# Designs tried in a protein design chat: VH-VL binders against C2 domain-containing protein 3 (C2CD3). Part 24

Target 1, 169 residues: C2 domain-containing protein 3 (C2CD3), of Homo sapiens (Human) (q4ac94r1171to1339)
Amino acid sequence: SSGLLDVGLRYRRSPRTAEGVLAARTVSISVQIIRACGLQAAAKALAEREPALQFSATVGVNASVTTHLSFLPQGEQRRTHPVACSFCPEFSHHVEFTCNLVTQHCSGEACFLAELLEFAEVIFAVYHENTKSASDIISIESCKEYLLGVVKVPTKELLIKRSGITGWY
Below, E stands for the ipSAE of ESMFold2; O stands for the ipSAE of OpenDDE; V2 stands for 0.75 times the mean of E and O plus 0.25 times the DockQ between their complexes.

## First folded at step 16 (VH-VL; framework fv_ficlatuzumab)

Design t05 (from s03 with heavy chain Y104R, light chain N92Y; at its last look DockQ between E and O 0.03; V2 from the best seeds 0.00; counts 0 for: pae O 3.7 > 2, placed apart)
Fold by ESMFold2, look of step 17:
Parts: structure tokens; C-alpha cells; sequence
Structure t05 (fold): chain C 169 residues (1-169), chain A 122 residues (1-122), chain B 107 residues (1-107)
């Protein structure tokens, strides 16, 4: 539990359009992934079971972060650019998820986005990707991802906090 | 070792219900999604749904909506799938399978249970 | 629903031959495709994720490629232990769907 991720989450209405305004309203969930710190402890813990991480756990990891909303499928996840060789990467990354105020239940019954946010989570996965070595280039292997940590932020506070949810997690 | 342990077989009559279990061990139960997949005899694999053990959020294949219910018991690291109003077409092997968080791996079933053979017949 | 179509339905090969199994999605799934090996009487085992990444412990003879709609699983030199059904799966969008499977046998 030594790694931390600095994020911001906001729930706001998308700009109005002339079409479909009455029938459907769109909103945005804005996600900022600002920076992380303390990643060396996570990298060292993984390196105990993953020899390929030994060097990175000493000099710095190539960190990326994915963002997943629990009520959206995997194809909607977003990813930061990697930040090379650091245990305290600065991402300065912004992404928007555009949703309408009504989403359909799995059973076909309409469900408002606000009702989903009472039970939903924003999930951040922090991971490292190795760079290829000379031997890996010869074998033509794909880059492996190594999960450094997961941050889960409940979305229910977006319903009451106009400025959003921000801070270290 | 990481394992998902399921009972070997269940026999039920049409119109009844069944609650299948999946006991996880060797990892932190709430750090992975749990999915359920079935395979009718001689047929392919069919996704039933998913549950996030930490938040409890579920998503079902529409085909099973209203009949399937996914739950977890965090204290025993056990996932459950209840299927009601059983029909002969529900005869299949039912697997639990976990999904890690991550990027390219997120959504792939990295560990599977051994499966429970459900037979629905009179 | 995204339909995953595998070809061939079955295949009989000699030991040491190179085989290619195909999987086509009815719409783009980016690279969110996995491949599973299912030996007779066993549960599926993950071989490939993200279209081209080998899972831990999977032999080097297994490789995957493709993106968008067309995906392949290649076994560079088939061994007797590779007798199994092979399934592709998309995990881009709900419901997650599998191909109908390809049965690999040794002649």
C-alpha cells in the first residue's frame, strides 16, 4: 500500500445541441490522471516473483494507467501514454466519457446514469511495460504488462460534489 | 496456487432453480472480476455475465437476464451463480473464470474453474 | 452481438506441421481478442490475450496476430499434446462472445 495516484473526477453536462435535446441529454464524466508516486515498492514486490522486473525495480518503471468505468465494457477503457523510467511519473492526462442521462438496464428497463453512479466505480490500473532486450527481439515477443496497482474510486460522491472528486488514492 | 474450485455435477428437474458455487483461493478475491461461462454438450462457449466482487456491480448477457443472478461472499472468497426456471436447454458445463485488471489482459479469462455439469431432465 | 466466426471447423495435422487457425469478428473489436485451448475433458486454458500476447507458461510455438476483424492463432510445430479444441473470444463489448471452435487432431 505505498503507491499513490493523483486523480480528479468530474461529472458535467455536455454542450447542448439542437437535435434530440428533449429526448436525450448527454453528460460527461471527466477524468484527470495527474501523477503517481511510490511505485518502487510495488515494483520491488513484483520483482520478487518476476525476474524480468529486477532492473526496472531499481532504476524506474515505464508506467501507464488505464481508466475503466464499471458500467462500461472493456472496449471503452482509456489509457495514458507511458512515462519511461520513473517511480513518480507525471501523466497530466485528461479523458472524457460521454454518456446520456438514461442508460438501459440489462433487463431492458431504463436506468438513469445518476442511479448507476450510486453503485459504480472508476477503476485505475497502473502497470509497467518492459522494453525489449536483445534476446526478446530475437524471439519476437510482445511486450508484457505488469500490474503495479489498482485504484478504485466510488462514483457516488459525483452526485453531490459539484467540483468533483480529487486527491491522492 | 491460484484455484477456482467448483462442484463436479448437479442434477435438476425443469422449472426448478440451482445455485452453483465457485471457491477462489491463492489470490485476493476482490482484486479480480468473476465471470460465468457455459458450454452445452458438443457446443461452444457462451458468456453468462460478470460480477465485480468489490463493488457488487453485475452485467448479464441479455439471454440470461431475469433468470441468472450472480453474487459473491467475500468472507469465504466464493462466487455464486443462481439460474432459475431451468429448462432442458440449460444442460451444460458451467465455468467460473476470473479476469485481471490491466490493459490488454483486462477482459481475458486467465484462470478457469473445473466446471460443474448441470443436467436438467425429468 | 459481435459474432466470432472460426475456420476451419476441424483440422487433422501431422506432428511438426505449422497450423493457422482463423477467427473473424462481425465488426471491429480493436485488439481485444483472446484464444483458449480446451483439451478433451478439461476446462479452457488461456493461450493468447490482446490478439498477440502469450499468456504465462504458454509455449513459444503458440502465437497470435491480427487486429480489427481478422485474427489468427498459429502453432509453429504441432505436438501430440496440442490435440484440443481452440476458441477465440472477443472482449471488446458486451456480451462477450466466442467463436464456435476449431478441433485440432493429429493424423
Amino acid sequence: as target 1 above (169 residues)
Amino acid sequence: QVQLVQPGAEVKKPGTSVKLSCKASGYTFTDYYMHWVRQAPGQGLEWIGQINPSGGYTKYNQKFQGRATLTVDKSTSTAYMELSSLRSEDTAVYYCARVPYGYRLFGAFDIWGQGTLLTVSS
Amino acid sequence: DIVMTQSPDSLAMSLGERVTLNCKASQSVSSYVSWYQQKPGQSPKLLIYGASNRATGVPDRFSGSGSATDFTLTISSVQAEDVADYHCQQYYNWPYTFGQGTKLEIK
Scores: ipSAE 0.717, ipTM 0.862, lowest interface PAE 1.1, mean pLDDT 85
Fold by OpenDDE, look of step 16:
Structure t05 (fold): chain C 169 residues (1-169), chain A 122 residues (1-122), chain B 107 residues (1-107)
Amino acid sequence: as target 1 above (169 residues)
Amino acid sequence: QVQLVQPGAEVKKPGTSVKLSCKASGYTFTDYYMHWVRQAPGQGLEWIGQINPSGGYTKYNQKFQGRATLTVDKSTSTAYMELSSLRSEDTAVYYCARVPYGYRLFGAFDIWGQGTLLTVSS
Amino acid sequence: DIVMTQSPDSLAMSLGERVTLNCKASQSVSSYVSWYQQKPGQSPKLLIYGASNRATGVPDRFSGSGSATDFTLTISSVQAEDVADYHCQQYYNWPYTFGQGTKLEIK
């Protein structure tokens, strides 16, 4: 695939004293979105079927990254600030997802977070935002986001590696 | 062309099980969530569950918990929904529908199968 | 569960009229709402996502608005081909839920 994303994932268990006993039942998955590269190739490839990207594929994309845990609903996803006009954007973004240690996602039985993480993924989606169209209040079409690429990082290794998962994907 | 292909109809007896298929084509099967939604005759849409084809994670509507099983065959780009202990009220059109990953404002079902009419009758 | 309530249940409009369909969530769903058009005997078709974004290939006469709990699908000038059931959906939280649907007919 075209483009790479430098990310880090870490499993953190920090007791929140302010939230009492309920806080002890949650952990945090820390996500770092550091930078991307090679987005021009991705933009060019997409521009073949999306003419609106022809210009951006040449001069630079306005990139943002969404982060989603596969076992959480869409409403829980996070997004970086956009980095304008770059094929190698630096985001330096940090986000934490609060997760319950015990959930009822399994067939009526309590499931531990560890069980979820065995099959879960952190999904990163890199988007181009058309800022020129965003300024056009008249057309809803002007606010279109274009998916440049998707990175999926399995969370299984978080159960094994204390240092977390880091690298280019 | 992106499409999800489903069989037209299934007829089952109460108490039995059915396994519905949804064959995906025209896109990378593992780059989208697969959802199942049903619609009883003259009624609204009801969400059944989700599967992530890449990792195999499933999420179910509690209404169907223990009775619905979602699976995928990545080699054939086919999603399956098995529903057991069938009842007459399970009579409905069952749709598979894909959902893109990670869109900030887009968690919608952008592509739907044509649906399979499941009739449960004695 | 988040309940999505559509209104009206049905309406009949004349060609060229402005149509407004409403969808109310029982709690805030931010902008995580989609609208679908379902013609008789067909699968639902995505019209609007993220409350206000028009899906690819959707005519510009369709528009969506709203946030938190109140959402609206508008057809600026209804056409004969717009006869269908319209469904709103939230994807803010599990389980995903749909409205009961609104049936649009032409007089």
Scores: ipSAE 0.462, ipTM 0.842, lowest interface PAE 1.2, mean pLDDT 90
ESMFold2, look of step 16: ipSAE 0.700; ipTM 0.852
ESMFold2 (binder alone), look of step 16: mean pLDDT 92; pTM 0.948
ESMFold2 (binder alone), look of step 17: mean pLDDT 93; pTM 0.948
OpenDDE, look of step 17: ipSAE 0.027; ipTM 0.617

## First folded at step 17 (VH-VL; framework fv_ficlatuzumab)

Design u01 (from t05 with light chain Y92N; at its last look DockQ between E and O 0.63; V2 from the best seeds 0.00; counts 0 for: pae O 5.3 > 2)
Fold by ESMFold2, look of step 17:
Structure u01 (fold): chain C 169 residues (1-169), chain A 122 residues (1-122), chain B 107 residues (1-107)
Amino acid sequence: as target 1 above (169 residues)
Amino acid sequence: QVQLVQPGAEVKKPGTSVKLSCKASGYTFTDYYMHWVRQAPGQGLEWIGQINPSGGYTKYNQKFQGRATLTVDKSTSTAYMELSSLRSEDTAVYYCARVPYGYRLFGAFDIWGQGTLLTVSS
Amino acid sequence: DIVMTQSPDSLAMSLGERVTLNCKASQSVSSYVSWYQQKPGQSPKLLIYGASNRATGVPDRFSGSGSATDFTLTISSVQAEDVADYHCQQYNNWPYTFGQGTKLEIK
């Protein structure tokens, strides 16, 4: 059990003016990451294998969320700032992905974005990362990430629901 | 206990196809991407493609587009790679490797199979 | 495709010496670089991910650094068991690509 994540997804045409009439057609996929809850169970499960997490599993985790579209590569992922010491963080985070209406299919053929969205997913990874302290400034190594949970939201409903997809997952 | 188990070797003739298997155990199969990478004798590593076991979504290296097909069987926790129209330059060790979700770890191959040596010769 | 170029191609070192292996990307890959150790006849093993993070169970003599296009793997005090090929890999964009490898030997 990974807990719950409250998110919203919107599929919107890119804004344009009369000056942009001949501009390439693009679409915006808007993602809101509102909050999470129930993260203590995941933290306790990790602490059974990672003694360094025992304190965080009792007092709160430093949660961040990455957002990845299944048809985009790793370099396009987005990340929230961490919310310190909580099992029910409020992120209130908004990102937009600008996508071309015509894109390259996995077969190499050009296709419309709508065809990809029929089978695609938005993937959220919730993870803990220790906060840096004054003593950690001397260390050149990055803090280790600990995966708390993964949420996958199919994108096919975006083709139908003009107001988008919202809710707990 | 985490393992990716592959057959040791396969021998095929040019123009035929092969379907290589990768049996996962010791972890939840659908919680990780599965990737395929090959290494010709004495050469470097070459990425073939990836599959998301939960939804079946795939992405291929353009070089293998139209020849490679990645599939999974969730009931047996097994990934498959089929390569068609084999030629001698396809002779290589073929690895399956998993990728965890996360942030900076997402995209790194944290566990590899031992590899299957595919030999394509007349 | 993003080309990953490793240098040197091969390297022979005495035990206890510091080893620096280089990897250059043909365009920015942010910090989405991993390093693998491959001993003769074995599959690769993850050493470093995210340019600088050691994978679980990797000895602390291994460290990584770099960002954007220039990356290094450092072995602070090489041991006999470190004889292997070392590969860098970018995962910023598809296709994922590997460097050609660096062969490390002990004199």
Scores: ipSAE 0.714, ipTM 0.860, lowest interface PAE 1.2, mean pLDDT 86
Fold by OpenDDE, look of step 17:
Structure u01 (fold): chain C 169 residues (1-169), chain A 122 residues (1-122), chain B 107 residues (1-107)
Amino acid sequence: as target 1 above (169 residues)
Amino acid sequence: QVQLVQPGAEVKKPGTSVKLSCKASGYTFTDYYMHWVRQAPGQGLEWIGQINPSGGYTKYNQKFQGRATLTVDKSTSTAYMELSSLRSEDTAVYYCARVPYGYRLFGAFDIWGQGTLLTVSS
Amino acid sequence: DIVMTQSPDSLAMSLGERVTLNCKASQSVSSYVSWYQQKPGQSPKLLIYGASNRATGVPDRFSGSGSATDFTLTISSVQAEDVADYHCQQYNNWPYTFGQGTKLEIK
């Protein structure tokens, strides 16, 4: 909740040339992750309970951002590359989520994507990756990540704004 | 302390409906997904559905689609699961469990309620 | 639906022994697998998330490994308090699915 994230969301038709049937049944939610600021406050707050972050809270965090659409499973999450040693990282990252126009797995009968988007959110989670915790070069999994903050952007405005949703959150 | 509190037990007749509650405390209710999972006696766990307390979006296991309804009351930080057209096979312990948002690797159920035993019998 | 198959169904071990529990997915679930411990009469408790990450408060003797379809939960030295059912779960695809569980007992 400390800090801000600059993002952009756009609704696009995503015709897939590989499968003609999918071209008419899917759309793309385009997400831009531009930059973050004010991450030091978040890092300091977290460092109060996690000593491993004390150093990073002073010099800069290695920030990455995960993006998730609330109606998709966790496996559909995307993540930016980490920006090293900054409290104001520039990501300039672009992600697209392919979404079905019609789904049968919503509440009740088959529902349209528009109905989902009315109540859906794009969820951003900003993480710090502690590279110093990687004692074993062989194990990428040895790196511990710490959650700095979460941003939730409602998608309902995508239904009415062709220009999309942009701004600091 | 983070807690999810559920009633101990419910007894229902076949064909009726039940509405189970899950009271959340010790955390911001709208910062986590709420899921429902059930476990029949001596069986494994079965996922029922998810609700986003902030926006009200729901996702259901197709097995329960049309019978299960998830809702929340943000003012009381309470999640509800209603199951209609009850059958004997619905006899199980029903759990509510929270899931953090946006985690790349952490989409698991980190906190569980103690569960409500639902018995469906004639 | 993705089927999670655990093995063995039950296991009896002596105190201090190494325990290995397996979970196999019917298709790739990447690393989106969690393990839960459920003691008798209790709700499940999260042990491992993301295949290999130990949850807060979980003893070091518990570890998780694996990717794609094959996953393992390991207890390096089993203790009396580890008697429980263990469940694996995938959250890569809807619907989320669990294994049938493995019952761990102490001889």
Scores: ipSAE 0.023, ipTM 0.673, lowest interface PAE 5.3, mean pLDDT 87
ESMFold2 (binder alone), look of step 17: mean pLDDT 93; pTM 0.950

Design u02 (from t05 with heavy chain Y103F; at its last look DockQ between E and O 0.03; V2 from the best seeds 0.00; counts 0 for: pae O 6.4 > 2, placed apart)
Fold by OpenDDE, look of step 17:
Structure u02 (fold): chain C 169 residues (1-169), chain A 122 residues (1-122), chain B 107 residues (1-107)
Amino acid sequence: as target 1 above (169 residues)
Amino acid sequence: QVQLVQPGAEVKKPGTSVKLSCKASGYTFTDYYMHWVRQAPGQGLEWIGQINPSGGYTKYNQKFQGRATLTVDKSTSTAYMELSSLRSEDTAVYYCARVPYGFRLFGAFDIWGQGTLLTVSS
Amino acid sequence: DIVMTQSPDSLAMSLGERVTLNCKASQSVSSYVSWYQQKPGQSPKLLIYGASNRATGVPDRFSGSGSATDFTLTISSVQAEDVADYHCQQYYNWPYTFGQGTKLEIK
């Protein structure tokens, strides 16, 4: 895919006192979605087979970004607000994912989060949203959107870098 | 303060064209969609079309397709609607109205102009 | 096109009474409905968006409810300044469409 996405990932404790003992067994993966660039090339490529994108590929796309951790349920996916008519959208978006230190996602056996993060990735998908009358976060899949690109950032470095992961991808 | 300013009235003959203006102030012009809505005397509201001031992308009610043309001048923060082949049935108050960008919210008209009364008569 | 039908066409109420205005869509529009107040000689003013969200500056006596096809605008205690035409609008699908309007008067 064409274009770049500026993101930041951070690993930190996120105890929730309301959960009692379980609160001490969770952490938070903090994700920052700062900006994108170079989305015109992706739009033009799509416009070759989708006439509805011809105009947007010229003047600017309405970009939004979905974020998902590979080991979490699909329902945990988050989405930025759309930035209208830009090939270099600035999102300045922040989202946190609560993760259990111990889970059974690994082949039915107990698995530590560290083991998951060693092979996991944060998946960013950049979409163009056509000018529609309405949009609902509950019905994102029912909306007619066009995938401009996908960025996958491995999480393994979160295990060794206290400063987190930052940069263009 | 945020406002959309429109001329008070226009009088035109059938078959001619009119270009109505809508000047925006008090906000960033390119951060909102601009819509046009008209209201015939004693009637309800009728949606004409939408324009994105940032790129000029337009969406029209098919009823006005080919007759209505929406444009913007970003340098003056002014939106325009040109309507051609005017008919007596086009007599109405024409409003410009802005709509916020948003994932969940675009479609509600939060700010309206005062409206321009267009009278089409021979 | 989605047809929005308002009821009643007009009504006269006494000060302080509860007012209920209805809007019915010809097909489901989810919750993508707005309500506007239009006083005589003025432009429409946004009251409710998303079926039940009150716009900024709108008095608490105004409320919206409904989903899919049936929507309601309620004035808990009507005031003299509430005399106006009220319009519902769907923005679920193109083209955007409005109801025919309801005229509210005070007895």
Scores: ipSAE 0.021, ipTM 0.607, lowest interface PAE 6.4, mean pLDDT 87
Fold by ESMFold2, look of step 17:
Structure u02 (fold): chain C 169 residues (1-169), chain A 122 residues (1-122), chain B 107 residues (1-107)
Amino acid sequence: as target 1 above (169 residues)
Amino acid sequence: QVQLVQPGAEVKKPGTSVKLSCKASGYTFTDYYMHWVRQAPGQGLEWIGQINPSGGYTKYNQKFQGRATLTVDKSTSTAYMELSSLRSEDTAVYYCARVPYGFRLFGAFDIWGQGTLLTVSS
Amino acid sequence: DIVMTQSPDSLAMSLGERVTLNCKASQSVSSYVSWYQQKPGQSPKLLIYGASNRATGVPDRFSGSGSATDFTLTISSVQAEDVADYHCQQYYNWPYTFGQGTKLEIK
């Protein structure tokens, strides 16, 4: 393994009214992207095939993390701001996904969110982007994203864990 | 080096089913989404659906819901698309294409198979 | 479904000219647009992703711009090898959709 990502997951359903009826048809899934470590090994492995990474694999990467739920489209993707020149970045980033209690299953049939969470994943992509240098301005080098790693965390434990899911992955 | 290899052609009768294959090589199969796209003769490109090889989750274009089934075999790094109740209008080139994880690249088809020509005729 | 409309349908250019291809989305797709080149008898090839980012191995003469609903692909100096169909695609929301294509020819 070339690195680890420290994350936390929690969901909060709509509060009940005084009559015990749910106030809304949505829930929030909170995703915490705390930090990563060990990114140098991933950067060095990629630099063997990607010469543009050789400098960053030595001095530090400009890491960002994207996250999405497996049953939501790309437009719902979220990302951290980059942390410059580090192999152990601290993100301390919080993301909220608002999800309908009734959603589309992969078969096209409507289903409850709880049924989707039984089989769903939260997916994290850790990537590097170089910034342009003064010499690159002359050469007209494009900024490119380089995937360092992917972390997939199953969501089924959210159905039974009141405190949520947290830890290194 | 990175390749998606598909059979060249298939011929089928209306009302039958077909299962098209897409063999991936040169990369870690479960690190990318796999998509299927078709192109009828002289027509544009049409998205069929996607599968996440690690978890097996699929999403289909509603036009194909109930007829298309996407599967993977992780042990052979092979994706499959099955299309049932074939009609002559299903005659097209069927491509598999991969999508990387990431940020701006996530959702773009960075590598395509060469396509399988499916002909549906009596 | 988000409709992607390309213009022009076809275009004939002289070698070395600048060409601009247009793609309009029926609703905002942020910057989640890609462009593909498809030569006769071949699979599409990714040129541009995220509206403006050049894919690996794509010549510097190709560039993309735009956001929200209006997107362009520009070829700064057209070469003979650029004869192809060009497609835009949105990947903001399901289903992913493509424009109808623009055919580029050399005079």
Scores: ipSAE 0.676, ipTM 0.845, lowest interface PAE 1.3, mean pLDDT 86
ESMFold2 (binder alone), look of step 17: mean pLDDT 93; pTM 0.949

Design u03 (from t05 with heavy chain Y57W; at its last look DockQ between E and O 0.55; V2 from the best seeds 0.63)
Fold by ESMFold2, look of step 17:
Structure u03 (fold): chain C 169 residues (1-169), chain A 122 residues (1-122), chain B 107 residues (1-107)
Amino acid sequence: as target 1 above (169 residues)
Amino acid sequence: QVQLVQPGAEVKKPGTSVKLSCKASGYTFTDYYMHWVRQAPGQGLEWIGQINPSGGWTKYNQKFQGRATLTVDKSTSTAYMELSSLRSEDTAVYYCARVPYGYRLFGAFDIWGQGTLLTVSS
Amino acid sequence: DIVMTQSPDSLAMSLGERVTLNCKASQSVSSYVSWYQQKPGQSPKLLIYGASNRATGVPDRFSGSGSATDFTLTISSVQAEDVADYHCQQYYNWPYTFGQGTKLEIK
């Protein structure tokens, strides 16, 4: 294995609803975030500029992963629960995006999801975040995120691979 | 040192086009989104659009759809905004600003250019 | 479009006073709000992101709070160098929008 994240992507039609008609117009993009590696090297590189990372870079980071589809706004991003004190966290996390088969293009024209998937990406941001103490919350001090890495996975193979896309990136 | 460098001023006549530049340095250009924002004299800030430098993907504010074009040149780490069919109400300071990936920071403009003053007058 | 409405439009404060600036979204933006300081003749500078997180290098006297539709920027003890325009911005959904700004002056 190699890369930063072990992930899986799957395109599937949404389950039927009680009404049935909504499922005919929507699809699901399922994203599995399995595990990460290489986080110690990333943390050590950041710790050269960030004193707050010195300890975590030697003992383990509190890693979380955000997931964002390139054609969706920031408000649609999803996040794993953090895995404490590790350089090789196992998330075993599932994220599902429900999308319309016909969606809005930036030009205002309607387009099929398949057209977007040809050029789209799933974007993962892996970051460390310190554990918030009760005193930090009470003092309203910010809890700083530290970006460890970004992984971009093209979605074009979802158009032809019925079993999906999986692997290290 | 992270910087976004823009030319100070441009003067154009109505009905013409302008192409504004934004030179990035001190960071990996394709690791950040680039956005454009304008500010008319004495007014607030107005979002024009965004571009992902990796693939050139864009999203525009509907107000500028059809008139604004965002592009990048990855080899020079330069972003461009072209605005066509200029009108006097396009007179404003035009900023480029970057957005980092992440969680809570994703979508905030963490570094801004100094802005280009575009004056559109006869 | 999500409208961001700031209040007040302007205010004048004495040095050392607590300042509270408000920003209201026309619909929920979760916590995806940032605040910018813009001094005369300068470009905006990020102060707060994610409604409550202080950007690197921003003095401790600046803090943010709120969620959904109602957001505040607080300056616990205003200083002379805090004279500026302050803008809130939502980045929940396109188009990303700014409030009209609040001008802070010292009496």
Scores: ipSAE 0.690, ipTM 0.851, lowest interface PAE 1.2, mean pLDDT 86
Fold by OpenDDE, look of step 17:
Structure u03 (fold): chain C 169 residues (1-169), chain A 122 residues (1-122), chain B 107 residues (1-107)
Amino acid sequence: as target 1 above (169 residues)
Amino acid sequence: QVQLVQPGAEVKKPGTSVKLSCKASGYTFTDYYMHWVRQAPGQGLEWIGQINPSGGWTKYNQKFQGRATLTVDKSTSTAYMELSSLRSEDTAVYYCARVPYGYRLFGAFDIWGQGTLLTVSS
Amino acid sequence: DIVMTQSPDSLAMSLGERVTLNCKASQSVSSYVSWYQQKPGQSPKLLIYGASNRATGVPDRFSGSGSATDFTLTISSVQAEDVADYHCQQYYNWPYTFGQGTKLEIK
């Protein structure tokens, strides 16, 4: 939407203790989720279709961010802690994804991580958690989540920039 | 209106190839992943693969590895699935379906095409 | 591959009855499960995503529950228009896999 997300992406060799040959053939993609801003516009837009968001669109959203690498299975996605009642939440969240340097391409040939990164994306999704919808504090499943926006950051620049990718998206 | 439009039917001989199309409209084509799923007559659903229309990145079910090729034409908002070395067992309805981004939605198929019936017979 | 097993394969219910469809995963898939309704001659329609979230436009009588390996789709009061095949799906890991489907009929 009209909001922005401040993020940082870097990759490095995995500092993992060598338990096997696989450890030597992995890298870690580090994702930093710093802060978001301008979430009110998104919340207001959603509130036009969802009355349950009217209050949050006025006072602040309970924001969390999911992170997914496009070339990893969905189960590998991560989520930040929620930041309560803010349209400009500060997350200061760090997550690392372990990636194999070599994988198998659809053709059966070896595919290097560099080849994947050329076409890959880091996908961020910003959610509002409606805590008022929870009838039971213990029941996480009773909480409704609303998608405020999605940010896609191409990873191809990681191949060029040693400093990684940083900025507002 | 959001929709995915597919041709009704294709008839092919064993050993040949087919390229199925999926025309997207009513939404931003590159904001959703496109998946392909097939269903043999009277059978369950089977996932074939996915493509990111933005970058063209693909993931395939190993069952179809080497035979299935997913592509997109962003200019026409059209996704394609080519299946080679056709067999009688490939007779099925082939669906394209989009997948939105999201924590719990990412991987769920929220919009489907009407499907293309592919008949492979000698 | 993760195997999704649905039960029963088919069932016939009377109008207004409560219907329970089960789906079991061969390994934990967390909450990354969807349910689809497929009427005869039609494409599947998304009912539930994330195990328990109702898709837009889906009637309140449909609900999903479960986590890890055991999942359930419930129709609180079955209607005539609910006659269809129902499919569960996991999207926790590649390849995405579906159950074999459950056929729901009305007596």
Scores: ipSAE 0.636, ipTM 0.878, lowest interface PAE 0.8, mean pLDDT 90
ESMFold2 (binder alone), look of step 17: mean pLDDT 93; pTM 0.954

